# Designs tried in a protein design chat: VHH binders against Guanine nucleotide-binding protein alpha-13 subunit (gpa-13). Part 33

Target 1, 348 residues: Guanine nucleotide-binding protein alpha-13 subunit (gpa-13), of Caenorhabditis briggsae (q4vt39)
Amino acid sequence: GCNSSSLNKLQVPEVRASRSNTPASQKSSDQSYSHIRLLLLGSAESGKTTVLEQVRLLYKQHFTESEYFHRRAFIYHNIFKCIKSLCRAMKMSDIGFADPINMGRSQSIIADEENHYGIFSKELAEKIKCIWADKSMQSLYARRSQFNLNDSAAYFLNNLDKINTLDYKPSDRDLIMAYVPTCGVQNVIFTASNQSFQLFDIGGQKIDRRKWATQYEGIDAIFFCLAISEYDQKMNEDMVTNRLDDALKLLETISEEPMFATTPIYLFLNEIDVFCEKLDVIPLSNYRKDFPGGDQDDALDFMENLAVAALGKRDKSLYRVYRCIAIDTQMMAELLSTVFKDIMKRKR
Below, E stands for the ipSAE of ESMFold2; O stands for the ipSAE of OpenDDE; V2 stands for 0.75 times the mean of E and O plus 0.25 times the DockQ between their complexes.

## First folded at step 18 (VHH; framework vhh_lunsekimig_d3)

Design k62 (from k56 with T102V T105Y Q108E; at its last look DockQ between E and O 0.75; V2 from the best seeds 0.76)
Fold by OpenDDE, look of step 18:
Parts: C-alpha cells; structure tokens; sequence
Structure k62 (fold): chain B 348 residues (1-348), chain A 127 residues (1-127)
C-alpha cells in the first residue's frame, strides 16, 4: 500500500502522455498503427517495475530530468530504509554487531526519522558503510527474507560511495535495481519489431475490479510478474499472508476474469536467481508442504507448476510461462523480443 | 555478445574417447540450459545431450551410457565426455544455449528455436 501519508508532495509527475492535440485537419493517411495494449500486473516487489524499466531501457525510452530526479530521491530513500531495517532487525535478533561501536551507529540510524530523499551527510554515509561492512550484519543480511528486505539492498549499499555524490545520476543499472513504487497507472509507449505497443503498469493498488474495469478494456495481452523467491516472505500489509500465495491468488483472479477470457497471459516467473540462492539456506519444504522435495530443478519445476495451476482452466494457447531474472537486461531483451513476436503473431 | 566456442574435437579410433568443451560468454551462463548437437554428413543436426541450469541431464538413446554432459558454472563452460566412440558418432558437434525464459527441461526445442550456436568442432571416428 502506498502509504500516501508521509511522502510529502513530491508530486510524482504524472507522466501525462502529452496528448499531442495534433489538429484534426490533415487527413494524412497516417495508418493509425493501433497500439497493441499491454497490461503489466504483479504483486508488490514482483519485479513488474523492473520489467517496465527494462522495456524503457531496451526500447530507448528517454527519462526526463524530472524522472531522474524522482528516481534518485527514491534511491536515497530506499538505501536509508534498507539500512534502518537492517539495524532494526539486528536489534531484534539479539545477535549484536561484530564491532560494538556499530551499536551506537545503529541506534542513531533507528532514531533518525528523516526520510532522506537526498544525499547523505558524510557522517551518515560513514555510519551506513560501517554498519554494512559489519560481519554480523552481513550474516543477518543473508537471512534478509525474514524481515522483507529488498533484494537490491546490497547492490545500493555496496555502491553507496558512487551514489552519495552531489552529481549522482542514476545509471541504467541503478534504475533497474531501484524499487520505485508505482503510484497510479503508468503508461509507456514504445516500438518493438515495427509495432507500436502501449504498456500499462497499474500500481500495487488492490486491483479493485470496479476501478480498473475501464482500463481493462481493449487489452491485447497481460504481462504478469511472479517473484518465486517470495515463498518464505510475508506481506508487509499484514505480516501474515504469504507473498507467493497472495501473488498466486492474484494470478488466479486475473486468469478467471471474464474480460481476460481471450487475453493471452505472459507469466514471468521472476527472481529465479534469488530463489535458487534461497533454497540453499531456506528449504522450500519448510514453507511448502506440498513440495515433494528435490534439487534446484525440482523446486523450479514445482514453482512453475504452482503458477500454471493458478492459471486454472485457461486454455494453454492463451498463456506463456517464462523463467526470468528481470534485472538481467540481456535475458530480458531476448525474452521480451520473443514475447512481442508472439503477441504480434496472435494479432494477425 | 553471446558467444559459444566449441573445442576438443579430433580424430579418434573406434572405442576411443574425447572430451569436448563449450566456452560460453556474453550471458549469465549458470541460468541457462545448454545443449550438444551433432551433425553427420548428409544428416540433419540432432540433439544428443542437454543439461539444465541446475545440472539435470538428458541424452538421446544412441549416446546413453557413453556420453556425459556436464557444466562448470564457475568457468562458464559445458563439457561432453565421449567414451566408447563409434564410427556413427562422426560429425560436427555444436553447442547451443537455450532461449531466454525457457521453462523446465527444454528437451523438445527445435533447432530453429535456438538463437545461439557455436561454430562446431569436428569429431572423426575412424579406424
């Protein structure tokens, strides 16, 4: 849930698709290449935003300065949020820091109520770096799934010196790795394989069927992101509901939606890397009693089967399942190319 | 750029052994299933062995028990140990990578579905 409250009026510039009011007059035979309309769905932190960013990157969507600014702000915020979460987790674990001096540093971070949407002070940056470098903290980080820490936390914390500069501009990789909550509906228009596409990203709002029904009209395909790595994680909203289960339920709901009865679903089983890494430390059987056991391949197959089962009675011709790492630009380039070709083939 | 480079081919007598290597670059090797194909003269390219990202292996019947596919993710290299070689094993051996997003063990992929192939390494089994 976008807790709207404490985010001060950073007016997320509604990228108002500038309706270029091109005046009606010139009948130029512009073959109104009708946009293929794509709906991007997925639970919070499923990687849907990453997919969107990859699309933007791969198909040369330029970010505005405002967009960079916004993303930059979120990157700082996320870094601070992550380290604060880690500090809190450490406090709760009673493990303690390898270096006792980090206890005071940690306490100061926990007590800091600022959101930090900008460059960190040198002092704060140093505290963060020292805490992050602590051996006990690293051990705790290995168990980050227990306290719902973002998987990109390490990436940003490891790159803090590069990020915490006055002239910091998010790199493409930073943008891909950054978690930026989608507020509202984002629309991205891009061209792939000589076809115009319009991708709609509906923010983590509870898909209130009623509110989004109008947006569901004319959807040609659905991209559904499912983070399979979330098998051991709980929803932030209630700290009870399993994230994977919730995501599967959402998939089921979408698959059964009458409006999408003939709409092909492209299911992205995302974060296979994180999933595989977790399996070594967090057995799947601890969370999925229905898992018969086995190796990494068995576990991946199991997840795939769960996802396919969630699609229910949907015709096999109306869904495609892919295993992916959304943060892998090369993989996504190839995968998206395949997907777009398939969509175009279906439209013929 | 994705590259696959086969090596280890050569001339061997019947009953001999060879070890082929496929060096991969330009992608995250550990997340992809990999395949060995071979093409004999005048015959279509055939899948002979596959290995998943997790190390699950599959073989065509003609090479079962004789060939072993393996991978070293740390070296970004796939191998094919070929034992008890026969004249019929003569051909150009190709390494292929699975398409991105492939689910399960993609043994049923057609050659046309592979985007990336090596140049091949020649294996000649002759007396």
Amino acid sequence: as target 1 above (348 residues)
Amino acid sequence: EVQLVESGGGVVQPGGSLRLSCAASGFTFKWYAMYWYRQAAGIERELIAAISSGGRTNYVDSVKGRFTISRDNSENTMYLQMNSLRAEDTGLYYCARAPSGVTKYAWELSPSEYQYWGQGTLVTVSS
Scores: ipSAE 0.819, ipTM 0.947, lowest interface PAE 0.6, mean pLDDT 87
Fold by ESMFold2, look of step 18:
Structure k62 (fold): chain B 348 residues (1-348), chain A 127 residues (1-127)
Amino acid sequence: as target 1 above (348 residues)
Amino acid sequence: EVQLVESGGGVVQPGGSLRLSCAASGFTFKWYAMYWYRQAAGIERELIAAISSGGRTNYVDSVKGRFTISRDNSENTMYLQMNSLRAEDTGLYYCARAPSGVTKYAWELSPSEYQYWGQGTLVTVSS
């Protein structure tokens, strides 16, 4: 559960697939199915957690104190992970710090193996601030798409003094910008356009993808998040498997699952901002030999076609494809409104 | 609050030039395709020019070579430079923003799919 302390290891609860046809479960499902039931899927770091947080924000869901403490812990972790990643990128690119004292600070950050789920010491906070303020680091950050970073890194680093206080409570924007792994099955019930919806998120890091397909009956639609910016990225788990290829295989698996044969898939091609900015310096053709070349629009169309191809023989009426930036609340408000209306139109 | 505000319309003689502006706010301008529509009296709005987030442009044949759509992402503004104006170019000019998430070709969108329009700026081409 999600209710464990911020420093405790969290057990990811899974809802096991029904093994038998049980009259009691059928009777219970009749009352539960007054909601339109949505399943949120995607690889870890695909942006699916951000989509969930956008739904909570836009449809006025309340967070418990425990949920705020959990998210706060991950904000500290995200800040540290981000500055460490930038320090590593500086080292790998042989870019020298403008202030040579920051080289030592950077080496200290890189060597620090703590997860940092709590407020930073004064010493650590100073290191982070000094490194971030270095003009060579700022020049590196301007090229951030090469490291698959979006605007969230600067967002937190520019606000470190506010965040690094004992009474800090995350704002709605802080919650959207942070990566917080899903702990257990998260379940959001909300109303959109006078219709009740229920959105399930079962966690997305290392997961038995076959069990996803068998664990959920009565799903009215699937939201699938695919981070298209990851065409040049490798999985953290093995540093060999291409992240985009893995995500496309997962999509193919979901699309081919007989349980979902008539379930519409709403595909969110996420991180179009990082993708488009990265194209300037990391050509798509270096990673996708089948890309014939072209401008940004050709690359976006290619990625959409690639995702549609992963859907295989799925009938065109049973999927929709959208381009998005999950951390952009205005965009997501409009997109989700369109999606919920489309889902309701389909159920007529 | 998403807003689109057109300006730059006026009266001009045939062969003249005008530059229209569309000032945008309330969204991340650079990641949206932007469109110019025009509406002559008694006629439905027609899409005349489109510019993608990446700067690719497209035009209806009747304005190709005479009109240039452009954008300045640092100013959140789209422009339409109109040269060699003809009487047939007379009408209200509206800017529109692509709907969020849309992958449709601009000429495949209906006016009902757009959530935001400007108020329009009047262009009159007459002697």
Scores: ipSAE 0.706, ipTM 0.895, lowest interface PAE 0.9, mean pLDDT 82
ESMFold2 (binder alone), look of step 18: mean pLDDT 80; pTM 0.804

Design k63 (from k59 with A106P; at its last look DockQ between E and O 0.69; V2 from the best seeds 0.77)
Fold by OpenDDE, look of step 18:
Parts: structure tokens; C-alpha cells; sequence
Structure k63 (fold): chain B 348 residues (1-348), chain A 127 residues (1-127)
């Protein structure tokens, strides 16, 4: 019995959220920014997009049909990408499938060069399901950090029957779980606690410092997402650089940026759930020699300390650190409420 | 909706034992630290025990060695085993959930920072 956990409609106050695609560069000369301006930063897959989606969800930003369409397309693409990645990983592992029939299915998927931005054929869907259900595949999935598989892969693969329908509309949960690459600068305007906020998300662009200086004038606060679970993962770009290290370096860079010298940083240590689960199978000490050892709490404290250290000489009054699960809407609702209140307090 | 419901309070003689329960709902219990507070008559509410997400426990000195805080994540329930009860342990016992995302220790948190409290369960230690 699939207990349909009734997403209790959080009675979020009727906040009018408008999406404005206005490029951040229009220096409207009128310094009286009616909005508190927030910059959302984080490495790829840090959960920053999830945070953005949570803000949109919590503050009743309506998705356009086009947005749904795009997100749906990406969900299909991501599902296929994930299963293909898993198939490749299986091939590389020489473990083999529990069911030998899945070898042929896997080869077919690997050979498929289509991006699959739409509904899967029945045949393809069946292949995906069979491969996913394979015991060896599940074992491999448990080690998914070794090949940088998206943490949401299981969620979507487990829900493939629901998703692979002609009338599929992404649920709020689907939207939260989906990874959609941000192209360019996105801004979201929303109201919280009777204050207007503008959240800027800068997609995939290597934070060119030069571009920052011009675009980020007047930022009132920075949201920085750090996936602490990525301690054992490498960057996709070079397959050498540790993701956590890279993210910490970015945090350091941002913290030391003169333009942000007085800008408060709200640091979200994200994916504590994934982190804690991973600790059971992938010891932190294998990747962090500076970890003195200990239990889950010690490991969390250690990660927090790494992040705080990356903030460097920043005044303690100018940063807040939170542990979070960005995909947890309830947690994020409460956390963001706290953060917004703090920001407003600082602006007074 | 987040709910915390305490139970297990009652009247007990000095030296007796009670086990309190806090049933949690409306949030992912596993990912929150949980706390026991108590309030005696005419006294401010005080933190007496804390349990982290990892199961690390802390106690105030007055209850150390007598009280044991525990949690069952599968049941979304926190417990307080109280042994060797004393008259001074009399009070209303409250369950509290840590604020979302907080990195503060339970001793760094003020009661006003808590969003969610139980209604409390009364513990009376009397001869």
C-alpha cells in the first residue's frame, strides 16, 4: 500500500511571487531597492537549485506551462542519463548483472545516443525498470558516489511508472528532486514576512570575478550551498578535483571578496542525510585525513568546522551556518523563515 | 503539522521511576535533535536532557546518572527514563524539537528559539 503521504498544504501566507527575467545589469539608478537582494551560490549539485525551488514552492511562485514543460523534459533526460550512467558503471565494474538478460538491455541503453527529453517507449521503460530492479545494479547504486550519480536517481527510477505517462505533470516533489541546470542568471522575486526579496541564481558560470563586480552590487546577503556529502566525489570536469574541496575553495573566494566584506553569508551545509548515510559505507577518514575520527556527530561537526574555516577571517556576525536537507520542504520552510527574519533584522 | 505529544507522567514516590515518551509527527524526526525540558512551580523552564541526531546525549548535572534520554527513530519517539526520582524533580516535563538547521548546542539555545513544544506531562514526586 503506497501510503500517499498527504503533503499537508503548508498554509504559507499568500505571497505574490513574480518571476522577472530582468537581467541583473539594469542599474536602475534609484538606489532605493524596494527588494532585499539575495545571491544564491554553490557548486554544481550543491543543492542551490533545490533551495531556489523550495523558495518558489514555499512562496507560491507559479510555474508557467513552459516551465513545467522544460522541467519535465529534464526529468526524462535525467532519468535516462542516470540509468545510462549506471549501465556504464556496471560495465566498468565487471561485476555483471544478477540477471544476465540485463546485460543486453544495458548494452542497448549505452548504445542509445538519444537525449530522451520525452516519454520513454514501453520497451525502453521496461528495460530501465528491469535494469534498475537488478540486485547487482542495486548493489552498485549503493556505491553511486564512485561514479557521481545524482542522488535523486533512485527517486525518479522508483517512480518511473508514474512519470512515464502521457499526461505526466511534475509534482512539487518532482520539481524539488529534479536537477535542472540553470542557464544564465535567474532571479526570483518573492515576499516573506512582509518584505520583498529578490533571489539571484547564477547558473554554471565560472564565477568570473570581473563579472561579479558589476552584477553583484547591492547584494544584501549571500546564500551559499555546500553539499557536505561530496567528500568522496570528484568534479565531473576533470575527475580529479574533490568536489568538497572545490566547494570550500569557492566559499573561501566568496568570503574574501572585497565586495562582500560586509555582506552576510548564510551557509547551508546541505545533504546531511546523504552524508550520514554515506558515512556508514564510506569512511570520512579515507578522504579527509585531517578527520580525527568519531561518530556521526563528530563527522558533522568536522564538516561544519571545515566550512567555517573556509570563511576565514570573516567576522562571526557576518555569517550563519545551517545544517540542512534542501529536499525537505518542511525543514526548509522553517529554516528559510529564520534566515529571512535574520536578514530583515540586519537591515534595520 | 508538527506535533509533539508527551506522555508517561504521573505521581511517584521518592526513589521511584517513570518513563516519559514524546511522540513526534509532522517532520522528519531522524534529522532533528530533541530535548527534554522541565518546569517546576515558580521556576523557569530548564533544559534537562538532549539527544542529537546521532544519538549523543547530554544532561544537566542534577539529573546525571538518574535520567536517560533515548530515541527511536523508527517510531518517531523520544524517551526519558527517570530513575531515583526526587521531590525536586516534580514539574511539568516538555519535549522540544531543535530549530531547523540550527548548529547551536542545546545549551546555546534559548527557549524562545524553539518553535515546537509539547504540551507537557506532569511528574509529581511525593511521599
Amino acid sequence: as target 1 above (348 residues)
Amino acid sequence: EVQLVESGGGVVQPGGSLRLSCAASGFTFKWYAMYWYRQAAGIERELIAAISTGGRTNYVDSVKGRFTISRDNSENTMYLQMNSLRAEDTGLYYCARAPSGTTKTPWQLSPSEYQYWGQGTLVTVSS
Scores: ipSAE 0.844, ipTM 0.959, lowest interface PAE 0.5, mean pLDDT 88
Fold by ESMFold2, look of step 18:
Structure k63 (fold): chain B 348 residues (1-348), chain A 127 residues (1-127)
Amino acid sequence: as target 1 above (348 residues)
Amino acid sequence: EVQLVESGGGVVQPGGSLRLSCAASGFTFKWYAMYWYRQAAGIERELIAAISTGGRTNYVDSVKGRFTISRDNSENTMYLQMNSLRAEDTGLYYCARAPSGTTKTPWQLSPSEYQYWGQGTLVTVSS
């Protein structure tokens, strides 16, 4: 989970890969150096962190040793949270494990409230491996979109032996597939198409308008991430508020903010893979009464129209809408290249 | 590297049939809409058929009822079954993949917006 006090303590203050906590309100001089400033926004679970990691990967922003240790801790945490989520899903499905002894292992995992930021004990690693290998678990996982899971779970669980070693260093793909919460403000400076960019990533669920006025003046474009697969999901904070509704309200707030009145918004409709696979078993109409029905293409068009409606009266020249799978590096490479070129063209 | 490779072209008499294939690699085929274009001599490429990620198909009026587009996601391959071929169907047939991130229909796209094109496969319909 994201906790302002605890996550700030875990984040290394060193910045060698242009990860600065400098407020976004500071502007580069225009006379000697062109600098395009981007603001990355979206709910904590929107995939915006994955977009940030794709930018780092694709534009040669490699981590320091301390940053690898930080990311590694969250990889262990993610693996545990993932298997725990799958165990809970198995319990709710009322489908028994193929091997009955895995029921006890599963109950042990569900009852474990530790965060697991380090290497798993031999006992815990064996439980995870046995549960994951169970044929009933594999059958459940094949329907993972029903539980709002993407390919990340299998990626790590299939590689547990490699990952559960003291000398493990996350690969670039590992960093893309893992979720690491962002709290506060983070800067990433990179070059694309011979142009310098500065990307500001803000964490947390609440955006303070006073901080916007002082921190985000001079933003050239906004990247907004919206996970469309979350139409059936509840907010962790209250377990009642629909995640999609909350994300759309955030987008509306950003679009109507006077500070951003002329700032183009690049909207990333993320997790289209999970969304499309989920439609077969969790009808969109169960959660969106305004959806008139139809096939997958109609559902995707509907989600795009919802996002555009949240932009309100914003001029069509001041936004672009894209469909993406943030964990798909080839797709993101092509998409980001298109986006950066569009941003540069607007600056001419 | 993204690759699109067309095959199955040839010489056919009017009224005949051909089946074209487009083998795709270097991207997650399942999550892209796929399109067939054709180019007659001296004419700009024309979109003729489209298949969405969900399997919905669309055709230009001149081929509707005669051509059938399909895809096999397990083989990363798109197909075009062409029946009742006419002389005006003669041309170079190209496979295209939807641009990453696009929300445009293929009829809203111009050929210059595509990131990748295949080499084409020649279809000749003659006496």
Scores: ipSAE 0.759, ipTM 0.918, lowest interface PAE 0.7, mean pLDDT 83
ESMFold2 (binder alone), look of step 18: mean pLDDT 83; pTM 0.826

Design k64 (from k59 with A106E; at its last look DockQ between E and O 0.94; V2 from the best seeds 0.80)
Fold by ESMFold2, look of step 18:
Structure k64 (fold): chain B 348 residues (1-348), chain A 127 residues (1-127)
Amino acid sequence: as target 1 above (348 residues)
Amino acid sequence: EVQLVESGGGVVQPGGSLRLSCAASGFTFKWYAMYWYRQAAGIERELIAAISTGGRTNYVDSVKGRFTISRDNSENTMYLQMNSLRAEDTGLYYCARAPSGTTKTEWQLSPSEYQYWGQGTLVTVSS
């Protein structure tokens, strides 16, 4: 799918309405209610796509065999892309493998230009396992923020034996952990408590969303995903801009947008697990000079205050803040139920 | 499925000690603040103690210095160590889990805000 370097050129769809080709005499018999329309925003790495997948799993509850095949194919592809990225990072760092045999395996992986949408050959699977198990590779992965490597790579690499089987069917966790790129407008239509919802994920954060927003009407609420764990990471596009700063600026822009002046914002402070684990090895104060110090609770409160400050003068009745782990299905099931009830209450 | 199971209740003399346990399952225990409540006959449940995801603790004045809340994330279990027990401590003790998405561990939470409760364990302080 889409990569971050091409997001600025995404097609900008108008989501006001599609013309029906149904004969005019049939339009008057439609008894459907309008959907509650939700706009999902956040950087590509914020976990917003994970929220979309959670809604699909929790509220649509139906995946066809074709959809499972697509997701499965992308899981294989992601495993290969992950190990290839790690091999490239090892090469660029000029760090040698602990086992010299893995250098040849790594060169083979880097040179492999296939997409790998299916089960790996025995030879390829063995290469991936050996490279991943190498002590130097494990040390490199521990420093993954310095190489801008994703935080979820270990999950799939650690489960390779399970995944690389003829009868593999992705678990719910596998589906949630898999990154599936969004290109253009993706949405989910679902029902919660007998109310129909439509959740839009328009992709891309580098496109001027103020211009895109003027093309969308009838947005009842905004879901904004903010990955608080990314305080130490840079944008892929320029490798200079801090991801957290960019996300906070986007939030400020959305909060100040006149067309959203009365639109409630549901702010998801995501990746609290990664954030808390990261605090021990990458001090928050190294990246946020305004952090006064303290324990884990102080750091979480600081990040929450930072996000709320980005909302500016927005009335407290027009936002809600939640701490979450988007990949945690039980947490998200409870949280989304609460959020949808709050949205329905506002509409009544 | 999400479950909270209290245990460790019993009959104890005034001045004695008792340790309650709350075994949790069906959710990622370490990422939720946890609470102990107690309820005497005919009275509303009262918040006793809270412990944050980061291990920060809070207590109501009536138990401060006598009760200690703790958690063992590796065992998915919360504890309440009760020392210097008094007759007024008699009641049904419940563990509770904070709602998903909670940004607070303060005493401002109401019992009606919790999504999951245990079944309770009875503590009787009797001479």
Scores: ipSAE 0.702, ipTM 0.871, lowest interface PAE 0.9, mean pLDDT 80
Fold by OpenDDE, look of step 18:
Structure k64 (fold): chain B 348 residues (1-348), chain A 127 residues (1-127)
Amino acid sequence: as target 1 above (348 residues)
Amino acid sequence: EVQLVESGGGVVQPGGSLRLSCAASGFTFKWYAMYWYRQAAGIERELIAAISTGGRTNYVDSVKGRFTISRDNSENTMYLQMNSLRAEDTGLYYCARAPSGTTKTEWQLSPSEYQYWGQGTLVTVSS
């Protein structure tokens, strides 16, 4: 839930698709290459935003300076949020820091109520680095799923020196790794395989069926992101609902939606890397009693089967399932190419 | 760029052994299933061995018990240990990578679905 409250009106510039009011007159035979319309869906932190960023990257969508600025701000905010969460988790764990001096540093971070949408002070940056480097903190981080820490936290914390500069511009990798909450509906137009596509990302708004109905008209395909690694995680909103279960329920809802009865669903089983790593530390059977046990492959197959089951009675011709690592640009390049080709084939 | 480079082929007598290697680059090797194919003269390319990301292996019946597929993710290399080689094992051996996002079992993939192949390494079993 975008707690709208305390985010000052950083007016996320609605990338208003400039309706170029090209005047009606010139009948240029511009074969109005009708955009193939794609809907991007997924739970919060499923990787849908990452998929969107990959599409933008791969199909040469240029970020505006404003977009960079916005993303930069969120990166700083996220870094601070992550370290604060880690500090809180440490406090709650009663494990303590390997270096006792980090206790005071941690307390100062916890007490800091600023959102930090900009460059950190040298002092703050040093505190963050010291805390992050603490052996006990690293041990806690290994169990980060217990307190819903973003998986990209380590990436940004490890790169804090590069990020915390006056001239910092997010790299493509930074953009891919950054979690930026989608507010509202984002629309990305891009060309793939000589076809124009329009991808709609609907931010964390509860799929109010009523509001969506008008937006869902004319959707040619659905991209659904499912983070399979979230099998041990709870929703931030209630700290009770399992994230995977919620995501599967959403998938079921979407699959059963009459307006999407003939709309192909491309299901991205995302974060297989995180999933596989978690299996070594957090047995799947602890959270999924219906898992019969087995190795990594069995667990992946199990997750896939859960997802397929959530698709319900949907015709097999109307869905595709992919295992993916959304942050892997090469993998996504290949995968998206395959998907777009399939979509185009279906439109013929 | 994705590259697969096979090595280790050669001439061996019947009953001999060879170890093939496939060096992979240009992608995250750990997250892809890998395959060995072979092509004998005048015969279509056939799948002979597969290894999953989790290390699960499958073999065609003709090589079961003789060939062992393995992978070293730290070296981005897949191997094929071939023992008790026979004349019928003669052919060009190819390494292939699974398509991105593949959820199919190793044996469900058609050769046409593979996007990346090595150049092959020749194995000749002759007396």
Scores: ipSAE 0.819, ipTM 0.944, lowest interface PAE 0.6, mean pLDDT 87
ESMFold2 (binder alone), look of step 18: mean pLDDT 79; pTM 0.789

## First folded at step 19 (VHH; framework vhh_lunsekimig_d3)

Design k65 (from k59 with K104Q Q115K; at its last look DockQ between E and O 0.92; V2 from the best seeds 0.81)
Fold by ESMFold2, look of step 19:
Structure k65 (fold): chain B 348 residues (1-348), chain A 127 residues (1-127)
Amino acid sequence: as target 1 above (348 residues)
Amino acid sequence: EVQLVESGGGVVQPGGSLRLSCAASGFTFKWYAMYWYRQAAGIERELIAAISTGGRTNYVDSVKGRFTISRDNSENTMYLQMNSLRAEDTGLYYCARAPSGTTQTAWQLSPSEYKYWGQGTLVTVSS
């Protein structure tokens, strides 16, 4: 069984796709593991899946044909689910399409129950394109923070003609932007600076301590992803819980966990580009009364201090804080290299 | 590949002016803080000016009021306008880019944390 992802702004189907996994808790009594073991944590919208994909892209050197095909299928599915969610948002907001014919197209999309894991028919592709191009839809999308919509939607929808071709091959950026649900435990084994690493991404949103005690013993470091741009965002489940507050509570829980008491945490403050661009339009002080005001640099410092406060009494030697844009491959290549070297210094 | 290329150096009399440029490529310039360093003969490189992603500027006291750092994100270029030049300003001027992911100020960074440097441009102030 695959855990449902109820925290995604756009629903995607649950999948069962097991990957080979070397349990950290399974050792012979006399044998040492050869890998430095890393645990990747954060909410589904934090960018942690993007970090995993960056590691795969930068260090695996090769995706299998099966992995490309799997991601391609989910790109089609994501496009359809995105436009369907936008059509529902138009209907819920009582916003009329600028072109009235798009109302019928929207109704057809909402009623369509197919999963769409492959190339769209000419008819479906035209519906999607016409709806996306509608001026009212574009206005709705510009205000997407109010509707908790998937932030990758425009990326794929703007490229539909390129994507909806028989010989479409996903680009590196398409792979980075694609959402594929995590089912069970996913991991990457790779070599950086002449040292073997294994990075684990566990599926599902809830932390099950019993599974950690039996399956993930011996974690050498934690990567924690936190999307600072979410200071104005609410959880889809209840539409009242602030997403940033929820992510900070998760970080606090991880930092307080006794099994991780001496485990260094590498904290990635993600989406600094969206954060900085949002500040002038959606002031941080509207959502954080404890922000004393200031320029962009003051706001970034405030977010760092907020994340560090969530770590509680954790010793400064047991965490590092970084600013990043997880979808920026060049930035992430340099950042990850720095992080792996720091981890190696701690080990031996 | 990441490249930083300085230009605009030359020979000038005391009290004169020069404008240095640092052309950047191979990274998303807008999302990195940028720095100017200078090196006099036989002395360690010293940080003299910094500009953040948001345009906030900081200077070492010896150049404050005389030098102005700026950036043009559309041209991927950082500048240093140098006015009221003195003999002590003579040296090789370098641009540098903040390390990816850093939360530290330029003055908190160790030299080993910089991955990229420009090649330098020579400024000579003849007394």
Scores: ipSAE 0.743, ipTM 0.909, lowest interface PAE 0.8, mean pLDDT 82
Fold by OpenDDE, look of step 19:
Structure k65 (fold): chain B 348 residues (1-348), chain A 127 residues (1-127)
Amino acid sequence: as target 1 above (348 residues)
Amino acid sequence: EVQLVESGGGVVQPGGSLRLSCAASGFTFKWYAMYWYRQAAGIERELIAAISTGGRTNYVDSVKGRFTISRDNSENTMYLQMNSLRAEDTGLYYCARAPSGTTQTAWQLSPSEYKYWGQGTLVTVSS
C-alpha cells in the first residue's frame, strides 16, 4: 500500500490565475472571450499528465520553481522505484547478474526503504549505474513488458549522470517523460488558435460523481486518455482488475453521464508504440479472448473498436478517436491543433 | 519541420521500371501511414498506394500487380517499385503522410485531409 499520506504534504501550489484586476470602467465591447472549458480524464498512468505537459509546453505555459521542484523530486523517486523494481524482478527471475558484484548492490537497493526524493549519494548513484549497465539486467529490461515498469525507466536511468546533480533542472523532455501523479484538480489556461482554453485535470482519485455535477458544469469538451498498452496489466490497488478493462469502464461511465450527453469526447488511444512492442512478446489473445487474432493493424483496430464500444450509444458526431503517442511532442502538436480546431468549429 | 522529398522519377519506355523514394524527416516515421498519389495532366490527384504502420498495403486496381509500396523505418524512407510501366502511368507522383491520430485507412481519407505532401517527382512513360 503506497501510503498516499506522505505525498499529501507536497501541496502543488494552486497556480492562482492572477486575477488581473483590470478596472471595470471602459465599456469596451470586451467580447469576454469566454474560456472554452476542457476536462481531462483517464485512468492512472494513461498519459493524462503527459498530455497536460505537452499542452503546457506547446502553448508556452511556464513552470514555476515550485513545480520544477516537485517534478524533480518525483523524477528521483521514480528512478529509484524503477531500479528497485528491476532489482526485484532480477531476483525473482533467478537469472543472476553478469557481474556477481551487482548481486550485493541489488540486495542493498531492495533493502533500502527510503523514498529518495532528492539527489542520490555518490555511492547509490554508482550502484544504480552499475546495475543498470549489467548485461543480464539489460536482458531482463528487454522483457520489461512482463513487469509493471514505468515506460520511461530507461530514459531516466540512461540520463542518471545528468540528473543526479545539485543544480539539476528538469528539461522539457524530462518533464514530458516523468510520471507525476496529479494531486487534486489542476487547471491550465492557454491560448490556441486565438481562443482561450481552460483545461481541468482531475487526479486519479475516484471521481466522486457528486463532485462532478457541481464542478464540471459547463464543460465544452472531454479529453479522455486510454493507454491501450495496459491490456496485460493489473491495477495496483487490488492486483486483480485489469487496467484496460477498468479504463474502458470509466469511459463508459463518462459517456453515459447525463451531464455529458451533449459534450463531445475526444478519445486518445495512447501508447500505441508500447502496445505494438508488447504484442511481439505478449499476445493480445492471452488477455482478450474476444480478439479474433491478426497482425499489429488488426490489434490496433480491435483496441479502437473496444474503445468505441465503451462509448456506447453516444452519437458519432459527439466523439472523436485518435491514436497517439503522448510523449511525441510533434505528434501531439498536430493532434491537439486538430482537436482545438474541431472544438472551435463546434462552438460556432 | 515535417518534410517529404520524392525522388527517382524520370523518363522510361513502356514496359520499363522505376523505383521512387520518399525521404521523410521531422516526425517519427514509424508511426505514420504513408501514401503515394499521382496526378496526370488535366486529371485530379489520385491515391494509388498506401502502407500502414504495420506494413499492410493497399493499391488502386490500375496498379495492382505492377506496383509495390514498401517502407524502411530505419531509413525513414518509403518506396514505390513500379514495373511494367504504361503510358497511362505518366504523371507527377506525390508522397503523403497520414494526419496525426489517424484511425482510418487511407482509402477513407480525402486528399484535403492530408497536411503533408512532397513536391512530387515526374514519371514519364513514352516510346
Scores: ipSAE 0.816, ipTM 0.944, lowest interface PAE 0.6, mean pLDDT 87
ESMFold2 (binder alone), look of step 19: mean pLDDT 78; pTM 0.780

